# Ledger of designs, part 4: VHH binders against p19838r805to892

Target 1, 88 residues: p19838r805to892
Amino acid sequence: QGDMKQLAEDVKLQLYKLLEIPDPDKNWATLAQKLGLGILNNAFRLSPAPSKTLMDNYEVSGGTVRELVEALRQMGYTEAIEVIQAAS

## First folded at step 1 (VHH)

Design p02 (framework vhh_8pnl_2)
Fold by ESMFold2-Fast, scan of step 1:
Structure p02 (fold): chain B 88 residues (1-88), chain A 120 residues (1-120)
Amino acid sequence: as target 1 above (88 residues)
Amino acid sequence: QGQLVESGGGLVQPGGSLRLSCADAGSIFSIYDMAWYRQAPGKERELVARISSGGSTNYADFVKGRFTISRDNAKSTLYLQMNSLKPEDTAMYYCAKYPEWGLDTSYDYWGQGTRVTVSA
């Protein structure tokens, strides 16, 4: 729980990079499903930057840092969680 | 990366109590599932108790009713309250953390351990 706007831009950029990997369990599409935004996955895929579009949409929808971290935990994505933790 | 630090072990008499602590430095503590393990001389490491990020707890049969696992997310600390200690509880006690239990062993983190000795 925390406003996504408090998350530094450098941290967001590193998260985008991690979410663009080809791993089916650790990519932006899986994160979108965990965040309840999987319905928009076709729109995200057509974006020039799917991870950024996903995170922008999540922020606009009132998403929190805590829920983001919990979703990453469910994915087993410790590296992504550590990026957020190191910035706090 | 060895960011878990156990403490609270010591020598106690049978029937005594100890409270073990595991401090987590360098991770967002509240989202991890946490566990206590122990290893007696000549034995393999065995699970003692676990607690999920949501607060659900599970205990090994040999400690049920005697040990209580708890966590303090504000202090990034895991605890094990050990009551009615027996000589059979003598072991090195280790804490561990997982992003999600049973899914990815590459994310297991272990501390150095704290020694518990129960003897007259």
Scores: ipSAE 0.000, ipTM 0.093, lowest interface PAE 18.5, mean pLDDT 77

Design p03 (framework vhh_8pnl_2)
Fold by ESMFold2-Fast, scan of step 1:
Structure p03 (fold): chain B 88 residues (1-88), chain A 121 residues (1-121)
Amino acid sequence: as target 1 above (88 residues)
Amino acid sequence: QGQLVESGGGLVQPGGSLRLSCADAGFTFSDYAMAWYRQAPGKERELVARIYSGGSTNYADFVKGRFTISRDNAKSTLYLQMNSLKPEDTAMYYCARDLSWYPDEGYFDYWGQGTRVTVSA
């Protein structure tokens, strides 16, 4: 359980929207750091959709919903956690 | 919520030029891909040009060789230089944050009010 593939596309789109903000504590770049993917941040930044590219990479790398939620908790991003948990 | 402000539109004759500007009032401009879209009355909104945070660009076929998109991260401003304007270029022009899963619509939360371009003799 906790497979990223269990998240519906509309839930992922809501999450991407929340991560495309300039707040350094609540954006995709900080999430990438927390998920161990920060070394790829320049590549994500060059994407037209950094949050989608980050999440696709995380999923392909075997990332889990549990670890995603924990990273968001460390960021204090309650709204993003609620979006994910409402879909479960 | 939108923080983008477009300017530079106006009335020009065919073959004329205009430079559109899009000023960002608040968010971290340099971190995002940006785009220009246009919408003629009764038509669908369409992508005109896109520029990534690193400076790479894409153009719609109908503007290649005539329009140039650029950005100034220090001024948090996006530009569209429009040369050799045609009556078919008449539209409202909008700047937007460009997200790949909304290729023709941009990011609605960061749409500007638009600036009108009219090309007429």
Scores: ipSAE 0.000, ipTM 0.117, lowest interface PAE 16.8, mean pLDDT 76

Design p04 (framework vhh_8pnl_2)
Fold by ESMFold2-Fast, scan of step 1:
Structure p04 (fold): chain B 88 residues (1-88), chain A 120 residues (1-120)
Amino acid sequence: as target 1 above (88 residues)
Amino acid sequence: QGQLVESGGGLVQPGGSLRLSCADAGFIFSSYWMAWYRQAPGKERELVARITSGGDTNYADFVKGRFTISRDNAKSTLYLQMNSLKPEDTAMYYCAAEGYLTDFSPYDYWGQGTRVTVSA
């Protein structure tokens, strides 16, 4: 898979929606930890859109779709993986 | 483009019916929760009906038994069937694709509205 910029904006929006759930094992904060961005979690929490801020930061850092999918697989978030893969 | 577009509004007499449609133009419709809101002159926008991506529905008390919300994911279209219309239903009706945050989410998508007038 490729660079995060290859994901369509509507696919990213659906992913953000899935990451804003209250389940601590399946939300944006846990994903941030898995992506090595957990140190910024308090900054993301203060954002009006934490998932978007996380993903924007991941993209700027050179993050890849492949590593994102691997992190989601480690979280057991099958639905989030399906949203990304259906768009490929 | 890239915005919701409503249609089907018009002028009807009390007791009449209208079917509103809302077509998406640039997002994954089947994954979104969709809603109809309305705004009467001098009032705030209020939720009329909501439908989840899985098809579960929720209605405001003032439309229960009269309005039916439905979606066609293959056509990326949302509908509102309005029966037994009352003068109090007169408003601008808005389609919304709801973001992951409640009310005023930066990811909410809104249409430009379609006018419904119920008058003798």
Scores: ipSAE 0.000, ipTM 0.099, lowest interface PAE 15.1, mean pLDDT 77

Design p05 (framework vhh_8pnl_2)
Fold by ESMFold2-Fast, scan of step 1:
Structure p05 (fold): chain B 88 residues (1-88), chain A 120 residues (1-120)
Amino acid sequence: as target 1 above (88 residues)
Amino acid sequence: QGQLVESGGGLVQPGGSLRLSCADAGRTFSNYAMAWYRQAPGKERELVARISSGGYTNYADFVKGRFTISRDNAKSTLYLQMNSLKPEDTAMYYCTVDLYPWGSDEYDYWGQGTRVTVSA
């Protein structure tokens, strides 16, 4: 199911950049909701790096790469999925 | 508190350019996504451009290739560079903290607007 710590730093940075694009369906806040962390969205927005803070929180909470990819699939974010899969 | 102040609007001929500025009075500028909206007479307010805290941009189809949104965190200022202006761009232009995706009920941090008129 994969440990989030398996993702290289470069892959995570590419993912963060994709999630920072202010697209209605393809952003960090929508991903947070899909991952069950939507209640923390105000805290993430107040962070200097919302996408990184979200992903750090997801990792600490025991989140998996498998569930992350499934959330991105539900969002239709093919480019983000490709970034993760190219690193596998 | 947290009033945004727009400036740089004016009267310009078709094909001209203007640079709009938005000063963040008391907000934590660098921590928020920012946006430019516009409202033409008798029309609803519509999104023109967004910029994330990290500098990533998104544009409405009707301004792509003509407008550029940017931010200067050192000056706590948001900009909209408008090139190749058309009569259809005539509107009041507003900046706001972009609290997307929570919807418009959290967009209570609007400036007073700056007027752009494009006419021959």
Scores: ipSAE 0.000, ipTM 0.144, lowest interface PAE 14.0, mean pLDDT 77

Design p06 (framework vhh_8pnl_2)
Fold by ESMFold2-Fast, scan of step 1:
Structure p06 (fold): chain B 88 residues (1-88), chain A 119 residues (1-119)
Amino acid sequence: as target 1 above (88 residues)
Amino acid sequence: QGQLVESGGGLVQPGGSLRLSCADAGFTVSSNYMAWYRQAPGKERELVARIYSGGSTNYADFVKGRFTISRDNAKSTLYLQMNSLKPEDTAMYYCAREYDFWSGHLDYWGQGTRVTVSA
């Protein structure tokens, strides 16, 4: 569970930075695929801020912090999980 | 035989200019964008600039107004024009392209090109 709206903006900005790296296992596009939003990756890529656009779409669709953390765990992205959990 | 090869780096004094090039050796892809990244010693790699298939561009805040990304599709070459260089711009510069339409990850082929801004 957990409401995405409860994540502080600073935490979200740190997460976006981690997701906009060149690592194919740790970027926003791989996260989008794990969250079931991969079909929208072309639209996210055209955004000035793909990670923010992805997360805004995820939140509007009823996505939760719990499911986000699980997706990051499947990606092996421990650093991203730590950013989210340290903010609690 | 697709390769991305960076060139154009060098030593320049503060306030100087350099133009980096990234040659794309004709590798067939369905990608939507190209990008320049940089990495300073002891720092993480960071995005500098992106250019999309239609020619629109995005820049990191720390280079806006100083750097310009462009492409010449006929020459299969990506450029980064760097003006008003600062010591903080000292880094290894890499070009990147997404190969897989749906993957979204960036592919890197080179050792990069080194830019040093020093008196």
Scores: ipSAE 0.000, ipTM 0.090, lowest interface PAE 19.0, mean pLDDT 74

Design p07 (framework vhh_8pnl_2)
Fold by ESMFold2-Fast, scan of step 1:
Structure p07 (fold): chain B 88 residues (1-88), chain A 120 residues (1-120)
Amino acid sequence: as target 1 above (88 residues)
Amino acid sequence: QGQLVESGGGLVQPGGSLRLSCADAGFTFSYYAMAWYRQAPGKERELVARITEGGSTNYADFVKGRFTISRDNAKSTLYLQMNSLKPEDTAMYYCAASDLWEYGQPLDYWGQGTRVTVSA
């Protein structure tokens, strides 16, 4: 579990940075698909900050930190998981 | 729920050493940040040491330089090496697994604890 509101803003900022890399296996669009929000990817892409818009939508939809970490693990994104765990 | 089992506690003289172990019995150990907490008689439970999945460590000020946290993911075991033990280290020691921490407490899994007594 874990409420997304428990993540500090600096942790979220680090996650946004990691999710904006060009690697197709490790970007916000792939994460959106893993979180069940892939149908909104065009809307996220139109945002000036896609990663932030995705995470805000996920949080509003009742998303949990556990499911976020599970999705990141499915992506093989150990660096993103470390950011969450080290700051928690 | 997953289960964690602590062991290695006991009675030891001041200045002695103990090594605590925490074994996984029902979850994927290598996927979690792990921590040791303790609770002294009549006091609140407090964080002693924490280690992430990647091996980054964090220690409470009162144990820095004396305690070392480590993990063996292949054996699904967490360790706490306690050196230069003091009477004030007397407590029940608990291991916990979580990718979240809120105000000094883990959210996922707790063990039953192992007792450490430091006295003459």
Scores: ipSAE 0.090, ipTM 0.452, lowest interface PAE 4.9, mean pLDDT 81

Design p08 (framework vhh_8pnl_2)
Fold by ESMFold2-Fast, scan of step 1:
Parts: sequence; structure tokens; C-alpha cells
Structure p08 (fold): chain B 88 residues (1-88), chain A 120 residues (1-120)
Amino acid sequence: as target 1 above (88 residues)
Amino acid sequence: QGQLVESGGGLVQPGGSLRLSCADAGLTFSSYEMAWYRQAPGKERELVARITSGGITNYADFVKGRFTISRDNAKSTLYLQMNSLKPEDTAMYYCAADRWGYTLEDYDYWGQGTRVTVSA
């Protein structure tokens, strides 16, 4: 439900950094799977900025901040959720 | 503060129309995602419609084509135009404001509700 375009650019950049970690349970690839975009993971991996490419795809597909936060909650990624919530 | 106050509810016959308003007294209204939720007696609260700060709208399937959400940032007011009302639309209608639209629990502000009753 909330439009991804409303999320400030600096918040998005902080999220990209958090998702570019080596932990397989807390990186962009796991988030992509939770958001239903896992089939595109090879394309994201070939991008110079996989998390940004993922989030751009999610936004264009009509993805919402509400669903993003829920996916992060399922991953147990409290720090990423806090980055989004601190912005509000 | 950030008081949200709903108005425009009432009794209407099936097929009728109502326009709900939600006035804001303390928010930076234009920066918030706004939503209408409803709760029927004995049921859980459910999303009816949302509108982003930029005016992009989303609707629940059960109201598509019948309800229209809109906002007037200059007047700090949210609207819900309800047409072709059905008995199933009978509920308390709530206005909600959230900066990011996280989840139901994440809404920053809620109004007290306005009652809509659709019956003969």
C-alpha cells in the first residue's frame, strides 16, 4: 500500500547499503525472493548495484513500502526496518 | 497534534451516494499518504482506498468502480465519494494518515470515524 516513490532518496541509499552484505539471509537476493522477484536474481546480480536494480524493478511493478517492510520483517532485518521508520 | 475529523456519514438507501470528508487540523497534510478504512459490526477493520501525497490512488476490489478517493492539499481535506452503495458497505469509516504506508499498525494518525448505514 504506500507508494515507493514517496520514500526519500537518502533512505533508499541507506537500504541499498544494508542489502549489499554477504549474509545470505539478509541481502538483496533474499529480499527479491520475498518480494516475488527472485526469478530475476541473476539479472540483479549482473547489475553494478543489485539492490538498486531490485528496488527500481519493485517500484515500477507497483510495489509498496508496506509490503517491503513486511518482507524485511520476515527476514528479521530490524536495522533495515528502522532506517525506513526513522525517516517518518 | 494532528487531529483527523471525519464527516459526511449517514443513512442512505441501496443505490444511493454519500461523500465523506476528513479534515486535518495539525498535519503537514500534503506530505502524508491518506487512507479510508472501514469496520462493520463484528468484523475487522479493512482498507477501502489509499491516496499518496502525489495523488496516486489504490482501491480494494470490493469498491473499485463505485468509490473515488481524492484530496485537496490546499484545504487539508481528504474525500471519499461513495456511489452505488450496498447494504454490505454499512460500517464505521475511518480516515488515516501515514507518511510511508507501512502497515495498519504503522498509521501515524486515525480519526474517530463516521458511521455509514445503507438500508431501506
Scores: ipSAE 0.000, ipTM 0.110, lowest interface PAE 16.1, mean pLDDT 77

Design p09 (framework vhh_8pnl_2)
Fold by ESMFold2-Fast, scan of step 1:
Structure p09 (fold): chain B 88 residues (1-88), chain A 124 residues (1-124)
Amino acid sequence: as target 1 above (88 residues)
Amino acid sequence: QGQLVESGGGLVQPGGSLRLSCADAGFTFSEYAMAWYRQAPGKERELVARIYSGDSTNYADFVKGRFTISRDNAKSTLYLQMNSLKPEDTAMYYCAAHFPDYGWSLTESAFDYWGQGTRVTVSA
C-alpha cells in the first residue's frame, strides 16, 4: 500500500542505515533480490550508499510500500518494518 | 556541475502565501528530477515535494492540498507555491536536482545539486 515517494526522508534515512549491515539476511543486497532488482546489485555496490541507491531506484520504478514491507517480512527484518509502519 | 539558487523566502503571517523559486546558474536541469526539502531548527531535513522529468509530482502528506510544485524549463526555474501557511511550516527550504536514473538523494553528491536554502518564517 502507498506510494514510496510519500515516505518522509527521515524514515528513509533510518531504513538505509538498517540495510547497511553485514548480515546477509538483512542487508540491501538481499532486499534488492526480494524486490526483483538483484540484477542491478553490482551497480548498487558501486554506489557510495548502496541502500539509498536501491531504495531510490525502487521508488522511481514505481515500487510500493506494501511490496517493500512484504519483502522485509520475508527477510525477517521486523525492525525495518516497524520503522516504515510507525510512519504510515 | 552547476549551482541552484533559491529565493522567495520571508516572513509571513499564518494563512498567508509565498512562492519560492529555484534557478540554475548557467546550466539546465530540464532532464532532472527536482525537489523541495525543508529543515526546521532541531529537526531532520524532510522532503516537501518532488517533480520528475516528465512533470509527475508527489507531495508529503503534511503539505498536500496546500503546496504546489512546478517548473518552467524555458527559464530553468523550479517553483513551490505555498498557500495556507502554518507556524509549523517555518523552516529553511532547499531545492535539489537529481539524475533520475539514480533515484532521489538526501545528501550532496556529484550527481546531486543542492541550493543554499531560503528561510521561511510563519509568525504573527
Scores: ipSAE 0.000, ipTM 0.082, lowest interface PAE 18.4, mean pLDDT 74

Design p10 (framework vhh_8pnl_2)
Fold by ESMFold2-Fast, scan of step 1:
Structure p10 (fold): chain B 88 residues (1-88), chain A 121 residues (1-121)
Amino acid sequence: as target 1 above (88 residues)
Amino acid sequence: QGQLVESGGGLVQPGGSLRLSCADAGFTFSTYAMAWYRQAPGKERELVARISRGGSTNYADFVKGRFTISRDNAKSTLYLQMNSLKPEDTAMYYCAVEDLYQWLSGDMDYWGQGTRVTVSA
């Protein structure tokens, strides 16, 4: 449940920043794998903004806020979940 | 996974104070936001206070200025300091992990026994 289009632009920008911080586990590539989009990681890497490209693709494919939060929880990315939760 | 155990409730007179504790019994406490809820007889559970992993707090209007939520991540313990208690604060108090996924799922049936707070003469 939860349409990705309901997330405000400032919330998405905060999430992108968190996912672009260099980290071996808490990054956009790991999130892509958790969301079932890891096969596209080379395409995302070639983007000037990998996190935005990943999230745009996830939204177009029918991804939900619920599944996004579950993936972030599995990654232990509490800061990213708090950004989304504060907006809800 | 794991279980939270509440303690510190009791019977107090109006104007009294109590400190509630919630101890982690087997999950990674410091990675989650935490909250205190309460449920009065015949009422639904309502949020009292929440605290983020970093210590940012949020309170229900009916407890602002009287209750203070805090956490000790090293001890895996959540606290609720309750001052200036009123009869309307009488309820079972429960602690919970504030996970947005759990909130979205609507599944909240694994709450523990809670700790009872009674405020009366």
Scores: ipSAE 0.000, ipTM 0.099, lowest interface PAE 18.6, mean pLDDT 77

Design s01 (framework vhh_surovatamig_d1)
Fold by ESMFold2-Fast, scan of step 1:
Structure s01 (fold): chain B 88 residues (1-88), chain A 121 residues (1-121)
Amino acid sequence: as target 1 above (88 residues)
Amino acid sequence: EVQLVESGGGLVQPGGSLRLSCAASGFTFSSYWMSWVRQAPGKGLEWVATISQSGSEKDYVDSVKGRFTISRDNAKKSLYLQMNSLRAEDTAVYYCARDLGYWEDSPFDYRGQGTLVTVSS
């Protein structure tokens, strides 16, 4: 199943680094918007680790790997998808 | 060759329920993951739900979790979507799709003609 808990911690860390880049089309803020969590973007921004806080919140809200991959595909973020695919 | 035929769409009020059906032919239905995807007026395609070959694994887009249930009957070569607590934002054409897996660039290689669901008061 597309359970977020099946992603290894090192894979999640690689994903967080990719989402912290300054590219507005490929950062955590854009991903949060695509995942329906954009209303919380100010809270994520104030976090010491915005990408981790976003992904923790996404997992708690019942988010799946499939939905995450779909959002990354809409963003054109092939490198992020490859990181997740390697863990499957 | 491959055919997917949807039915069960219609007009329903907010809070109502509908059950969509999809009849598959031209391929070994039990060997494929299957999905429901939808397209709201003026918007792009949105993945809604997926079910594994045996039906043991299911995934849903966040906005429908707890409201929609995907299921299949391999003996009847049919896919279903039970839609409860319908909202105006669920208004869309719903398509049955053969699913090659989300790792593929084009995971939905065959899709039916669609069935219209309108949620309006």
Scores: ipSAE 0.000, ipTM 0.271, lowest interface PAE 12.7, mean pLDDT 83

Design s02 (framework vhh_surovatamig_d1)
Fold by ESMFold2-Fast, scan of step 1:
Structure s02 (fold): chain B 88 residues (1-88), chain A 121 residues (1-121)
Amino acid sequence: as target 1 above (88 residues)
Amino acid sequence: EVQLVESGGGLVQPGGSLRLSCAASGFTFSDYWMSWVRQAPGKGLEWVATIKQSGSETDYVDSVKGRFTISRDNAKKSLYLQMNSLRAEDTAVYYCAAEWYGSLEPYFDLRGQGTLVTVSS
């Protein structure tokens, strides 16, 4: 549950921007697959803010910061990990 | 043409029950994972439940565990959501979604109009 509440809103906004790039290895769709939410990628795509909708779903479903960082590591997304860890 | 047609929504009192249905056409239903997602007024999409192609594995968002049951009938190309002990926070438009698990494509956008569930006295 509550581990995602550790992230300040400005950190979340920076993360969302990094996840909305066209790079298939580093976008929100790939993160969704790594977090086990890939089945919803079409639903997230229809959102005006796919990264935010993904992360809100992840938080509400009991997702943790640790697992988020692990998924980003599998993607090789060092910049996104640094944004999260700088806030810890 | 891929189509998903949701039905079964309505106005219900807190503590009540509803059964939602989704009729699929235009693709091989039994090859796809199926999910129910919902959108409350003024909010983003929330994943509710997922079921594997065979029906052997299911998963739910924490807020509905023990209250909702997802099921499917591959012969009838239909997906269901049994909703019990409904709460005001369950008020939303409910959509069904079909997507290949673990693949970056194909991506099927939401094809249905959704079905509105309103939980209110």
Scores: ipSAE 0.013, ipTM 0.236, lowest interface PAE 7.8, mean pLDDT 78

Design s03 (framework vhh_surovatamig_d1)
Fold by ESMFold2-Fast, scan of step 1:
Structure s03 (fold): chain B 88 residues (1-88), chain A 122 residues (1-122)
Amino acid sequence: as target 1 above (88 residues)
Amino acid sequence: EVQLVESGGGLVQPGGSLRLSCAASGFTFSSYYMSWVRQAPGKGLEWVATISYSGSEKDYVDSVKGRFTISRDNAKKSLYLQMNSLRAEDTAVYYCTRDYLPWGSDEGFDYRGQGTLVTVSS
């Protein structure tokens, strides 16, 4: 639960920074796969801001904060979860 | 506007302790890594310690490991540095900083306060 539109802009910006780090297990591409959007990964890669494009698509598709946090938990990305939960 | 206000500095003898505080305003405090940096007389800025958004991750420069503890209170929008076993080499102006980039970047500090002076001297 929780609407993605409720996340503050600062929270989203911190999340984008964490997802753009070139860590094979903790990047936007892995998150996209966990969120069921992996089929669009080449489109995201061609975007000047892949993390933003991914999160915009997730929001438009009716994605929730709860499922986002669960995906990050599966990735072991504690820092990204902290960004979302501390500012919720 | 973003503001960071440090306090708690002072004169202390070698082996003594001080607790520094930083009051933050003008931004969502819980959304940022926060750091303490210091500047000794005639030297450049030195990173001292960093704390993650919720406080679950902490990192320190080697010279202060085991002596300093960084902590935060997100409800009070405050950052702290507990300094134990102080040495003459810890004499510096200490600044509270907001990180722009994640851990490990010299360019990661986009805002800092006016600082608080710590003097370790007998």
Scores: ipSAE 0.000, ipTM 0.095, lowest interface PAE 16.5, mean pLDDT 78

Design s04 (framework vhh_surovatamig_d1)
Fold by ESMFold2-Fast, scan of step 1:
Structure s04 (fold): chain B 88 residues (1-88), chain A 121 residues (1-121)
Amino acid sequence: as target 1 above (88 residues)
Amino acid sequence: EVQLVESGGGLVQPGGSLRLSCAASGFTFSNYWMSWVRQAPGKGLEWVATIDQSGSEKDYVDSVKGRFTISRDNAKKSLYLQMNSLRAEDTAVYYCAKGDFYWSLETYDYRGQGTLVTVSS
């Protein structure tokens, strides 16, 4: 649905908080796997802010908002999708 | 409204003990991992300990292993940190935090006001 750079910083911060929960179905590690970045999960885990590091890597890799939303939909993470789409 | 209220801090001599408490409200406490994090004077936030929803799994930063014990009481919606053999380097403001802070110290904003622990002779 567009360039990751279009997401406002407050939207990204809300998303990071949602991804830092200890729910295996709704955390940054599961999202990383859905986005094809699971091979980097050990590096993300060692980061002080894994969700931010994941999203920065996704953006640098040319990731899109549309693909991010689809990954979150596959995870059943409606709240995270709503945060992103409310900003559209 | 998510609220976390820490208490139990104070001035203690090296080798002494303190028990910190955190009273949680505004969320289903028993559904979340909980953590203690601290900030020493002039330093950044440091993760101290984490406990799972049931209280079965616990993890600690190396400098407190064997001295600190994290525990929880889901019926009372309370988190605890028993601190033994306190050292000057344990001097910090201690915060109760919702979630597993091993992964992130920057993104969670559910920590409370904190409780000051000063270890001094």
Scores: ipSAE 0.000, ipTM 0.100, lowest interface PAE 17.1, mean pLDDT 78

Design s05 (framework vhh_surovatamig_d1)
Fold by ESMFold2-Fast, scan of step 1:
Structure s05 (fold): chain B 88 residues (1-88), chain A 122 residues (1-122)
Amino acid sequence: as target 1 above (88 residues)
Amino acid sequence: EVQLVESGGGLVQPGGSLRLSCAASGFTFSSYAMSWVRQAPGKGLEWVATIWQSGSSTDYVDSVKGRFTISRDNAKKSLYLQMNSLRAEDTAVYYCARVEDYGLWSYTFDYRGQGTLVTVSS
């Protein structure tokens, strides 16, 4: 199941860095679309830290670690999944 | 206590369709991801499909992609597997399973039902 609040800050930081890469298939904007938050992508883009703003919004909306990992799996982002799994 | 009861299995010809159902009780169904797993004659358990808590996200083993559809009804505490374009290789006992954890390439399950037999043969 997993509450997002249970993820350590260093794990979140590693995830943010992975989502800020220029690869269109492996960035925060694609993740936002998979999580149903794509409508807010312009707001996220204007943030000084888009990945953090996205994840904060996901957590406040009741998002779970399981659904986050599934979205990353759909993106083929194995490195991001490994970061989350190694920390559990 | 946790119970999962499968139904809908049977004999079907290659190319046919079947819809499997699973009735869950004894836990908060909407709080768990759910899977279908199968065991072919003389083989080990094989994960088939997973659906996450809300029903918005699904995952499938490659051999069934485009043929099988997993779905759930949280109000009815039920899980479904729509199986189309069935092949002889799909012959197995199908189990409804509650997801305990997930890894990079696998899922683990803490409960599964008694199973329902699906035989694909002419």
Scores: ipSAE 0.000, ipTM 0.137, lowest interface PAE 15.4, mean pLDDT 83

Design s06 (framework vhh_surovatamig_d1)
Fold by ESMFold2-Fast, scan of step 1:
Structure s06 (fold): chain B 88 residues (1-88), chain A 122 residues (1-122)
Amino acid sequence: as target 1 above (88 residues)
Amino acid sequence: EVQLVESGGGLVQPGGSLRLSCAASGFTFDSYWMSWVRQAPGKGLEWVATISGSGSETDYVDSVKGRFTISRDNAKKSLYLQMNSLRAEDTAVYYCAAPYEDLWGYSHMDVRGQGTLVTVSS
């Protein structure tokens, strides 16, 4: 499955940038819905870095890299998947 | 005009209990699902528990199941969280939250109160 703690900082920063675009099909809010964390989306919006807050909460909830990639695949977010896979 | 005011936090020893309250105003309280969300020092926001408008349905994050109980009193427009068997990892600022819809039509929780600090320490 892969542990979220193992993702390098530069990979995480690239992912955050991709998730903070205004496209409703490809942003952090849509990813949060796919990961079952959509209930917290307004709280994530209060953060200066919503993507980071989302990913921190995903890790605390026992989230895995495998499930993250599956969610991104369902969203059709090929660029985000490539960022994660290129680091492996 | 929607206002949520949390209270009941404090310092407690491991194994102790606390009851948090949230006073709601400015909306039809009994029509909405309500949640408790927390933020531990240096960490992100974590959903803790949710209760339906009528109070008939509840859900909890796995780490608190069997220890925490969410409840509400619609006549008093109040939400509660009974916390038993508290652990050091429960240390956080606790917020009550009401749903809202984003620009894409998806439902989310809105955290509008100042929160109440719970510290579990020996």
Scores: ipSAE 0.000, ipTM 0.124, lowest interface PAE 15.2, mean pLDDT 75

